VHH binders against p53848r504to814. Designs and how they scored, part 10

Target 1, 311 residues: p53848r504to814
Amino acid sequence: TYIMAIFNATPDSFSDGGEHFADIESQLNDIIKLCKDALYLHESVIIDVGGCSTRPNSIQASEEEEIRRSIPLIKAIRESTELPQDKVILSIDTYRSNVAKEAIKVGVDIINDISGGLFDSNMFAVIAENPEICYILSHTRGDISTMNRLAHYENFALGDSIQQEFVHNTDIQQLDDLKDKTVLIRNVGQEIGERYIKAIDNGVKRWQILIDPGLGFAKTWKQNLQIIRHIPILKNYSFTMNSNNSQVYVNLRNMPVLLGPSRKKFIGHITKDVDAKQRDFATGAVVASCIGFGSDMVRVHDVKNCSKSIK
Key: E = the ipSAE of ESMFold2; O = the ipSAE of ESMFold2 at other seeds; V2 = 0.75 times the mean of E and O plus 0.25 times the DockQ between their complexes.

## First folded at step 1 (VHH)

Design f10 (framework vhh_7ocj_1)
Fold by ESMFold2-Fast, scan of step 1:
Structure f10 (fold): chain B 311 residues (1-311), chain A 119 residues (1-119)
Amino acid sequence: as target 1 above (311 residues)
Amino acid sequence: QVQLVESGGGLVQAGGSLRLSCAASGLTFSSYAMGWYRQAPGKQRELVAAIDRGGSTRYGDFVKGRFTISRGNAKNTVYLQMNSLSVEDTAVYYCAAYSEWLGDTYDYWGQGTQVTVSS
């Protein structure tokens, strides 16, 4: 199981509230400390560098600003002699193909795309041109998280494009008996599969892709728990669909799965009336559950709360 | 500072049509997914339609084929075209905005607009 630590290279991480940029050396020192803490307990660590703001009402950074925030820091990490480079994996959190191109030039290993290629049609071409790069394909619907219930997924028509479903090592009759409980994970799997096929059609290789079912995005707190519990279904899921006037088999079986439960509102619902930082303790328990149900990678804000003592 | 303002509701006869609009301010509209929800008297709010940043749409089964959601990024407005209305469509309709790329989930809601369908 890999640990992916979040590092936000945004105005929120700058001194004096963005009036004065934090020195690259200062940010690098923070990352070095984070890596040393993680590597004390794990054989490797993934650092996910994001240029996106976590502030409410934040304006999306321009491509130029995102590059200014993230690329020099990634370069500094790769050039550091203070880090065991063979044990540090670098990821960039971006939905922009031009940012991905620049990050690849300075040595990132992973492109973490929250949009699954929806926000930038050139993203899949960039990933296809770089077969050594891992791509995280995330699920979203663009719906309101707090209003989504399992019943909402039942009310959604998936259209005529989905023809047959398979859950390997599961009797389809038994799956039908449980379909009210599995509607959410099956809908998520189908929508991930549609994006997966588009990536493959654009030349991306299956071995480059890791899937993220998108905890907290278009899902209630109960649905987030349901997704975590049903990761084994997602990891054994496949279906057929009509695409580009042909029948296509979409196989998600045995694809690596990332879960990012850190500081999402649903953890706050479980713990009640606690601040995001205080929710870090509860996050450790949820992360342990994600790993127990088959997550291959977990994305966290505070690595210490996900130590081996919590697992 | 973020505000969503619905308009276009009112009284209409069964079989008629209405077009709802939701004007957004205080946010970068093109960066948000948008949705329409409704709440009938004594019921929970339910999703009517949603449209993401890329223009992909989702509909509740009870309105599929009758309602169409669309967005005008230049006007910072999301629309809901409602055709073949029935008395069962009577509800308060709410506009909502959702951010998809932040590390935390955010949602904004309008105050709602009443739609009444008479027999």
Scores: ipSAE 0.000, ipTM 0.137, lowest interface PAE 15.3, mean pLDDT 73

Design f11 (framework vhh_7ocj_1)
Fold by ESMFold2-Fast, scan of step 1:
Structure f11 (fold): chain B 311 residues (1-311), chain A 122 residues (1-122)
Amino acid sequence: as target 1 above (311 residues)
Amino acid sequence: QVQLVESGGGLVQAGGSLRLSCAASGSIFSEYAMGWYRQAPGKQRELVAAITSGGSTRYGDFVKGRFTISRGNAKNTVYLQMNSLSVEDTAVYYCATRGDYYWDSEGYFDYWGQGTQVTVSS
C-alpha cells in the first residue's frame, strides 16, 4: 500500500489552515521533515503538492497564482540534496492542464486530477504526451461550487449508453440480490469508466491511470461510507456501452485505487469532531478500513498517525 | 420552500404524443438533477427519465427512443416529450428532485410535484 502525504501550498487549504504557507525555504524544510518521518516507517513516500484548494465552495486561485505557489516548490524539492530522490515520488494536485505542463517540466511523477479531466478538456492530451507520468482519474460531478449538490445516485436509472454490466467476484452468488445495494458504486464505476475511455481515446495508456472514487466530492457522508465498503465491487467491475455507433468494453478490474478519507467532513459526522486536526485519530481507523477493502494508495494529512494503520 | 408544479397531462390515443412540463421554484433548479417518475395503478413508482444540471440524461428501458427529457434553466422548467405512446404508458407522472445540503449537514432536499395523469387509450 502506498502512502501519499498532502502538502498544501495555499492559505485556503481544506483542513490544515495553511500551516505550510511560507516562503520556499521554509516549505522545503517542512517537506524534508515530513519525508524523513515517513521514510522511517516506509520504503518510499509520495508528496502531493496542492497550490489551489479543491474544497467544495472554495474560492479558486488563478492559474498564475497556482503556478506561483506550486511550481517553484516542486523544483526546490527535486533539486534538494537532503532528500533521497529515489525514495520520494512527487504528485501535483491540479485540474488545470497548463499547471500540469509546468509541473512535468520541473519533475513531478503524478498528476492528481480531482475532476477526471472534466474541468479542463486539454488535460488528457497533456498526459498522453508524457507516457512516463501517472494520472489519478478522480470521480466528481459539476464543479467546485456545485458538486456537493449533485449527489443523486440511489434509485436513478443507470447511464443511458450502458448495455451490460459485470461484477467479477466468485464470492457473490446472486447478481440480482446485489443490484439493489450497488446502484451507487455502479453509477460511480460507470462514470469513471466513461472518463477512462475518453482518456484512452485521447492516447493515455491504461498503465498510466489510477482511479479515485472521490470521497467527499458529489457524495453525502453515508454515500462515502458505502463507497469504502464497495471498493471490492469497483475493483471487479466491467461493462459494455454504446459509443459512436460501436460497442465498447470498459474494464476497470484490478486498476489501482486511491482513497483520500483524511479529515473529510463525513468523518466528523461519525466522531462529532469540529476541528479537522482532531479527525486524524478517526482517519487512521478509516484508512485501515480502506486498505482492508482493497485500496492500493491512501492520501492523508497526518502521515505518522495514519501510517501506523498501514503496517 | 421549494415547489414543483407539473402540467401537460391528459388523454391521448395510442401512437400519439404529449409534452409534460414541470415548473420549479428559484435557484435550486439550475444546480439539481431533475427527474420524471411514473406510477401506474397497483405498481411502484419508477424512473422514466432524469437530467443532471450539466445536461446528461438517463432513461428507463421501456421509454428509450420514445421519450426525451430536456431542461430550460431560464424558465426553471424541465420537460418530458413523450412520443409513440402506448396503453402501458398510462400512469400518474411526477416531477422530482433530490439534493444535499452543505457537506456538514446530513439532510437531503427531496421535492416532489403533485403529479399529472396521463391516460393512453387503445
Scores: ipSAE 0.000, ipTM 0.123, lowest interface PAE 15.2, mean pLDDT 71

## First folded at step 2 (VHH; framework vhh_7qbe_3)

Design b10a (at its last look DockQ between E and O 0.02; V2 from the best seeds 0.00; counts 0 for: pae O 19.7 > 2, grease 28.2 > 24.2, SAP .746 > .668, placed apart)
Fold by ESMFold2, look of step 2:
Structure b10a (fold): chain B 311 residues (1-311), chain A 122 residues (1-122)
Amino acid sequence: as target 1 above (311 residues)
Amino acid sequence: QLQLVESGGGLVQAGGSLRLSCTASGLTYSMGWFRQGPGKEREFVASISYSGGSTYYADSVKGRFTISRDNAKNTLYLQMNSLKSEDTAVYYCAAGTYRFYSSYVRSDYDYWGKGTRVTVSS
């Protein structure tokens, strides 16, 4: 089970309440601390750097500003002599292909794209040109400003657009019996599969891709809980669909899955808390649940406290 | 490859009605109508999910316009009632080939028609 630590490279402010400062030297020192804490408990650490907020309804930084915030920091991390570079995996949280290009030039390992290529059609070409790069293909609907109004997941009839579906660890009769209860996870799987087909068609290799069902992106808090519970279905899901008069097969088996439960609004509903620091304590319990249902990677703010909960 | 052909546009008096049609040459899932007025940016009008169970309308057309579809004929419709001069625009049909859900977001649509002109006179 792998831990992805979130690092926001945004100029929030220099304050005691801000644990990540804006200038590169202080940001690098914070990252060195995060890495040391994580490597005390784990064989390796993944640092996910973000220079643009992807929270629903947030104001988006310009591409140039995102580059300025994130690329020098990634370069500084890779040039640091205080980090065991073979144990530090760098991810950039971006939906912009030009930002991904610049991050690759300075040594990033993972492109974490919450849009699954939806926001920038050139993203897949960038990933395909760099076969050593891992790509996280995440589920969302719409865009940052509209996604929270697109959380209706409808039933569909097998035989028109989706010709067959399979849950490989479940008998087909059980799937038929549970269709109303699994509408959400099956739609998420199909929509991830749609983006996956486009990625493959653009030259991205299957072994480059990790999938993320996108907790908090076009989902209500109750839907987030359902997704966590139904990760086994997603990890064993495949289907065929009719596309352009041909049959297309999508198989999600054995694709690694990332879940990012940390500090999401749904934890506040469960705990009656809106305080981000209090959510870190509750997040440890949710992270353990994500691992129990089969998540291969979890994205968290507080690596030390969450790692102690995992055991 | 996929072609969308709109029809039904024309000149109509304020308060009148028009019905737009859009025929698709192939398989579609989500569909919608957008419009572009003189000197304005293309804006969302209405959208419908593949099944027809989910619809969205721009606030400016709610209660006056009705979107529907006939999947057997690969045809999308927009019934426009109580037309206003502000509804004057070129109306575009849009389709997604991989998206089943109803959406008002332009980037969710992969294919677009050439448009049909609607002119509403006072």
Scores: ipSAE 0.006, ipTM 0.464, lowest interface PAE 9.9, mean pLDDT 80
Fold by ESMFold2 at other seeds, look of step 2:
Structure b10a (fold): chain B 311 residues (1-311), chain A 122 residues (1-122)
Amino acid sequence: as target 1 above (311 residues)
Amino acid sequence: QLQLVESGGGLVQAGGSLRLSCTASGLTYSMGWFRQGPGKEREFVASISYSGGSTYYADSVKGRFTISRDNAKNTLYLQMNSLKSEDTAVYYCAAGTYRFYSSYVRSDYDYWGKGTRVTVSS
């Protein structure tokens, strides 16, 4: 299981001194420490750099500002002689195709797109032009300002377009009890699948794609728990849908899965009756549960403590 | 340690008006009102961003209720007009972390008051 460590480019560094060299050096020192902590227990580490907040309802930095915050840092990481470059995998957390393009130029390995191509229709073309790049296709609904209102999953968004569904190669119609329990994860799988087909149609290869059900994006805290429990369903899900008077088979089996369980509000609901120290412990237990249910990659804020909890 | 204290609840005749207030003990961002009626789960009523520029209302109260806030007094308000019997509930004040927008989702709110009861009589 890979550890993806979140690193947010410091938002106020420009207001403090107006010089990027000093900011880059302090950020690089933080990243070196982060890598040492992770590589103590793991053969490699993924660093996920973000220059723009993707939290629901956050104010979005301009594309130009996102580039200024993130691209020089990625370049500095790749140029550092103090990092084991063969063990450090770089990801950029962006939904903007032009930011992804610039990050690829300076040596990023992964484009982590929380929108699954929904926010920028040119994203798939950028990924297709760069076959060596891994793309994380994540589930959300709407946009940053509306996704909180779109957590209703009782009626499938792709509705009558879905012809057949399978879990472990068994037609879902033969699994009545499972149908009622898995509505949420099947909705998520179908919506990911539609975006996956659009990516394939734009030239992205299946082997470039890693899927993320998008914990905390258009989901309530109870729904996040269901998704974590039902990762085995998602990893064994396939379906047939109608598209332009043709049938298309979408197979999510054996695709790598990323989970990002470190959403504070989600954890707060689980742990509201415990003190802060026990809350830190509970965060580690949730991460371990994600791994136990079959997550191939976990995205965390606190690499050191999460690595200890797994151990 | 942030505390939210509701006030202004009470008994009111159908068609009447009532104003709820909620005083916060410190800095808050997005704030909202939720309610729990007899035999029902707690449901969203209204929310407002820190600046007051973003508001949202449940369909059942839209046009009748108005949410507002006074950041100088750390106080949230809910003006409730044209009250109906189905508005009878315990009303809860909530505060969350979203600075520029408001949310209808209960899990986006980290701090809760103890509630104030509103009873709408015929």
Scores: ipSAE 0.000, ipTM 0.108, lowest interface PAE 19.7, mean pLDDT 79
ESMFold2 (binder alone), look of step 2: mean pLDDT 85; pTM 0.882

## First folded at step 3 (VHH)

Design g01 (framework vhh_7qbe_3)
Fold by ESMFold2-Fast, scan of step 3:
Structure g01 (fold): chain B 311 residues (1-311), chain A 122 residues (1-122)
Amino acid sequence: as target 1 above (311 residues)
Amino acid sequence: QLQLVESGGGLVQAGGSLRLSCTASGSTYSMGWFRQGPGKEREFVASISRSGGSTYYADSVKGRFTISRDNAKNTLYLQMNSLKSEDTAVYYCAAGTYRLYSSYVESDYDYWGKGTRVTVSS
């Protein structure tokens, strides 16, 4: 299981508006410490650099500001002689194709796109032009300001274009018995599959794609719990759909899955914790559950405590 | 390749009703209505899944507008009731090639009609 450590390259990480040079050195030192802590327990670490908040209803930084915050830092990480470069994987958390382009130039390995290409139509073209880059295709609906109003999956008829569904390694009777309980994960899988086909049609390769069901994005806290429990269904899911009088087979089986339960509000609902620091301690148990249910990668804020929980 | 043609626009007094139609040259997945008022950017109005079982509306039109479809006729409808002067706009029909869900993001739609004008007098 890979550990993806979150590093926020926003004003809140170092409140020194105007000291860009000093910020980079300080941020690099923090990343070096983070990497040393993770690599003490693991063979490799993924650092996910975010220059713009993707939190629902957050104020979005401009593209120029996002580049200013994230790109020089990624370059500094790649140029550091203090880091074992063969053990440090770099990800950028961005939904903007121009930011992704700049990050790729300075040595990022992964584009972590919360929108699954929804927010920027040029994203898939950028990923397709760079077949060495891994792309995290995340599930959401709408945009940052409206996604919270699009969490209605109950009573939704499966897409009319869907001809057949398969949950492999599952008795067909068991699938039928669980039909009503799995509407959410099947709809999420179908919507991920639609984005997956769009990516493939634009030249992205299957081996580039990792899927993220998007905990906390267009979902209630109860729905987040259902998704975690049903990861095995997603990892064994395939379906056929009609497109222009032909059938398209969509195979999500065996695709790696990322889950980011760290500091989500729904963890507070589960444990009644209201403070983010207190939620960090509870996150260890949720992370262990995500891995137990089949997550291949976990995105976390507190690497030291989470690393101890999953070792 | 796929063509969408809107109809049903026109002049109407505030408080009145209009029904817009959009005919597609072939089968479509999820569809939506967008509008662009004078001097404004295009905005979302309503969307509908292929089956018609799932619909979504912009807050400004909830309770007043109803989106529906007739797949046998390849036709999308927007029933507009209790019209306000703020509803004055060119209304566009949109369709996606691989859309399984109701979306209000313009970039999710690959096909667009030329638009039909709705003018609501105060």
Scores: ipSAE 0.000, ipTM 0.157, lowest interface PAE 16.8, mean pLDDT 73

Design g02 (framework vhh_7qbe_3)
Fold by ESMFold2-Fast, scan of step 3:
Structure g02 (fold): chain B 311 residues (1-311), chain A 122 residues (1-122)
Amino acid sequence: as target 1 above (311 residues)
Amino acid sequence: QLQLVESGGGLVQAGGSLRLSCTASGRTYSMGWFRQGPGKEREFVASISKSGGSTYYADSVKGRFTISRDNAKNTLYLQMNSLKSEDTAVYYCAAGTYRLWSSYVESEYDYWGKGTRVTVSS
């Protein structure tokens, strides 16, 4: 299981008279400390650099500002002689194809795209042009301002043309019972699958893609817990889409899965009216559950509290 | 080549109801309705996934409009209730390929109908 540590790129330091390089040096020192802490317990670490908040209803930084915040830092990390470069994997958290292009030029390994290519139609072309790059295809709905209002997942209509396979050697009655209980993960899997097919059609290779069901994006706290429990279904999920006189087979089976449960509001729902230390403990327990149910990568705010849950 | 044909437009009084239909010449994936009112840019109205299991609505129509589909008939519907004069527009049917839907991304839709006019009188 890989650990992906979140690092939010801060704006230029105003306390030193606006010296951009002084701010970058401070951030680099923080990254070095984070990597040192992670590599004490793990053979590698993934640093996920974010220059723009993707939280629901957040104010979006401009593309230019996002580049200014993230690209020089990624370059500084790659040029650092204090880091074991073979053990540090770099990711950028962006839904913008132009930001992805610039990050690839300076040595990023992973593009972490909350929108699954939805917010920027050129994203898949950028990923396809760079077959050495890994792409995290995340599930969401709508846009940053509307996604929290789109957490309604319905049962499929009778006569639905999508065929589903996510359990084998199951009785018909048991399968129907499971369908009623798994409507959420089936919707998420199908929506991911359609984005996956679009990526493949644009030249992205299957080996480039990790899937992220998007905890906290277009989902309630109970739905987040249900997704964690149903990771094994997602990792065994396939379906067919009918098209005139042909069928398109969509296979998500055995694709790597990333989960980012760290400090989401659903943890607060579980641990209401408890202090911060108890919430940190609960976060570690949720991360352990993600791993136990089959997550291949976990995205965390606090490496020290979460890393002890990983073997 | 996929062709989309809208029907059901017309004149209706404020507070009334109208149902639009869109028939596709073949199987479709995600589908949606867009509209363009007098003196306004084209805007998103509603979308529906291939299975019909997920829908999305613009805030201006949420609670009043219902999108649905009948895949056996290759037909998309928009049930419009509690119509307002602000709903007066040409309504366009749209279909995408390998994409479920988007409320704000017109470019995600590959096929478009010619539109059907809806006029809501006061």
Scores: ipSAE 0.000, ipTM 0.129, lowest interface PAE 17.6, mean pLDDT 72

Design g03 (framework vhh_7qbe_3)
Fold by ESMFold2-Fast, scan of step 3:
Structure g03 (fold): chain B 311 residues (1-311), chain A 122 residues (1-122)
Amino acid sequence: as target 1 above (311 residues)
Amino acid sequence: QLQLVESGGGLVQAGGSLRLSCTASGLTYSMGWFRQGPGKEREFVASISRSGGSTYYADSVKGRFTISRDNAKNTLYLQMNSLKSEDTAVYYCAAGTWRLYSSYPGSDYDYWGKGTRVTVSS
């Protein structure tokens, strides 16, 4: 299981009340400390640099401001002699293709796209041009301002565009018995699959893609818990659909899955704890559940506390 | 290739109703309605899945408009009730080759009609 440590290069960092935003040298020192903490317990670490808040209903930074905040920092990380470069994997949290292009030039390994290419139609072309780059294809609906209003998933049979669906290595009888409870994860899987095929059609390779069901994005707290419990379904899911007078097979089986439950509202809803720092303890317990249900990567704010839960 | 033809536009008084239709020349999957008012950018109105089981509406039309489809006739409908002056626009029918649960405006539609004009007076 990989650990992806969040580093917000934005003034609205929740853990510090905005005090985390600093000059490049100070930010680099914070990242070096994050890496040291992670590498004490793990053989490698992924650092996810965010130059623009993806929090629901947040005001988005301009593309130029996002580049100004994130690109010099990524460059500084790659040029640092204090970091074991062979053990540090760099990710950028961006839905903008121009930001992704600039990050790739300065040595990022992963593009973490909350929108699954929905917010920027050129994203898949950028990923396809760079076959060494890993892409996290995340599930959401609408945009940053509307996603929380779109948490209404079908509570009956999936539509006619889906001709057949399969849950491999799963009791078909059990799926039929629980189909009302699996509608959410099946809908999420189908929407991920549609974005997956669009990425592949644009030249992205399967080996580049990790999937993220998007905890906290276009989902209620109960839906977030259902998704965590049904990760085994997502990891064994495939279906066929009609597209452009052709039948297309969409295979999500055995794709790596990333979950980012860290400091989401639904953890506070369960624990009644609204303090983001205190939420880190509860996040550790949720992270253990995500790994137990088959998550291959977890995205966290407090690496030390969450690492202890991964034993 | 695939053609979409809208109809049913016209002049209507505020508070009135109007029904738009869109006929496709062949098989469609996800479908939706978009509109563009005078001096405004194109905006999402409503979308519907192939089966008709999933529908999505822009907040501005929710509770007033109803999207539906008749797959046997390859026809999409938009029932517009309690019309307001701000609903004045050219309405466009759009069709995708993918199942659309997302209502993100301006993305994931492969085919578009040429539009039908709706004018709502005082």
Scores: ipSAE 0.000, ipTM 0.177, lowest interface PAE 15.7, mean pLDDT 73

Design g04 (framework vhh_7qbe_3)
Fold by ESMFold2-Fast, scan of step 3:
Structure g04 (fold): chain B 311 residues (1-311), chain A 122 residues (1-122)
Amino acid sequence: as target 1 above (311 residues)
Amino acid sequence: QLQLVESGGGLVQAGGSLRLSCTASGFTYSMGWFRQGPGKEREFVASISRSGDSTYYADSVKGRFTISRDNAKNTLYLQMNSLKSEDTAVYYCAAGTYRIYDSYLKSEYDYWGKGTRVTVSS
């Protein structure tokens, strides 16, 4: 199980300018501390650098500003002699293909794309041209301003387009008996599968792709819990669908899965906002549940508490 | 390769109705209509899933426009009622090779028609 630590390379506020920006040296020192904390308990750590907020309804930085914030920092991390470079994996949180191109040039290993290629049609081409790069294909709907209004999932998203569905190597053997209880995860899996096939058709290789069902993106907190419980279905899911008068087989089985359950509101709904210490333990318990249900990577704000739950 | 051909555009009086059609040369999943008015960017109008079970509309056209499709004829329709001068635009048909719910994003569509002009007079 890998830990992906979040680092936001943004100013205290968008309009504050240089007075409220941490300099590169200060940000690098914070990252060194994060890496040391994680590497005390694990053989490697993934640092996910974000130059632009992907929170629902946030104001987006320009592409130039996103590059200015993120690329020099990634370069500084790779040039640091204080970090064991063979144990530090770098990810950039971006939906922009030009930002991804620049990050790859300075040594990033993973492109973490919240949009699954939706917000920038050139993303898959960039990933395809760099077969050594891992791509996180995340599930969402709409855009940053509309996604929270799109959390309604139908009984059958693809309707007559779906020819067959399969769930393999899981305790959930009889899908028909569980159809009403699995509508959400099947819709998410089908929509991920459609984007997966589009990526493959554009030259991306299966071994480059890690899937993220997108906890908190176009989902209510109750739906987030349903997704966590049904990760075994997603990891064992395949289906066939019609495309251009032919059948396409979509196989999501055994793909690595990333989950990012660390959100204040989501955890608060589960724990009813108990004190900070109990909330930290609840976060660890949710992370442990994600791992127990089959998550291969966990994206977190609090590395120290989450690291303890993985051992 | 897939081709999309729009038809049904023209001049119509404010408060009137018009129906646009778009015929695809082959199988399509999600389909939608986008428009570009004078001095404006191309914007989303409406989308429909392969089965027709899911439809989405821009706020500016909700209650006035209806999207539908006839899969046997590979044809998409946009019924436009209570037309306003603000609806004046070139209307584009768009199609995806895969069904998606994020059908208001231009990047989701693999194929586009050349557009059909709708002019709504005062």
Scores: ipSAE 0.000, ipTM 0.132, lowest interface PAE 18.2, mean pLDDT 74

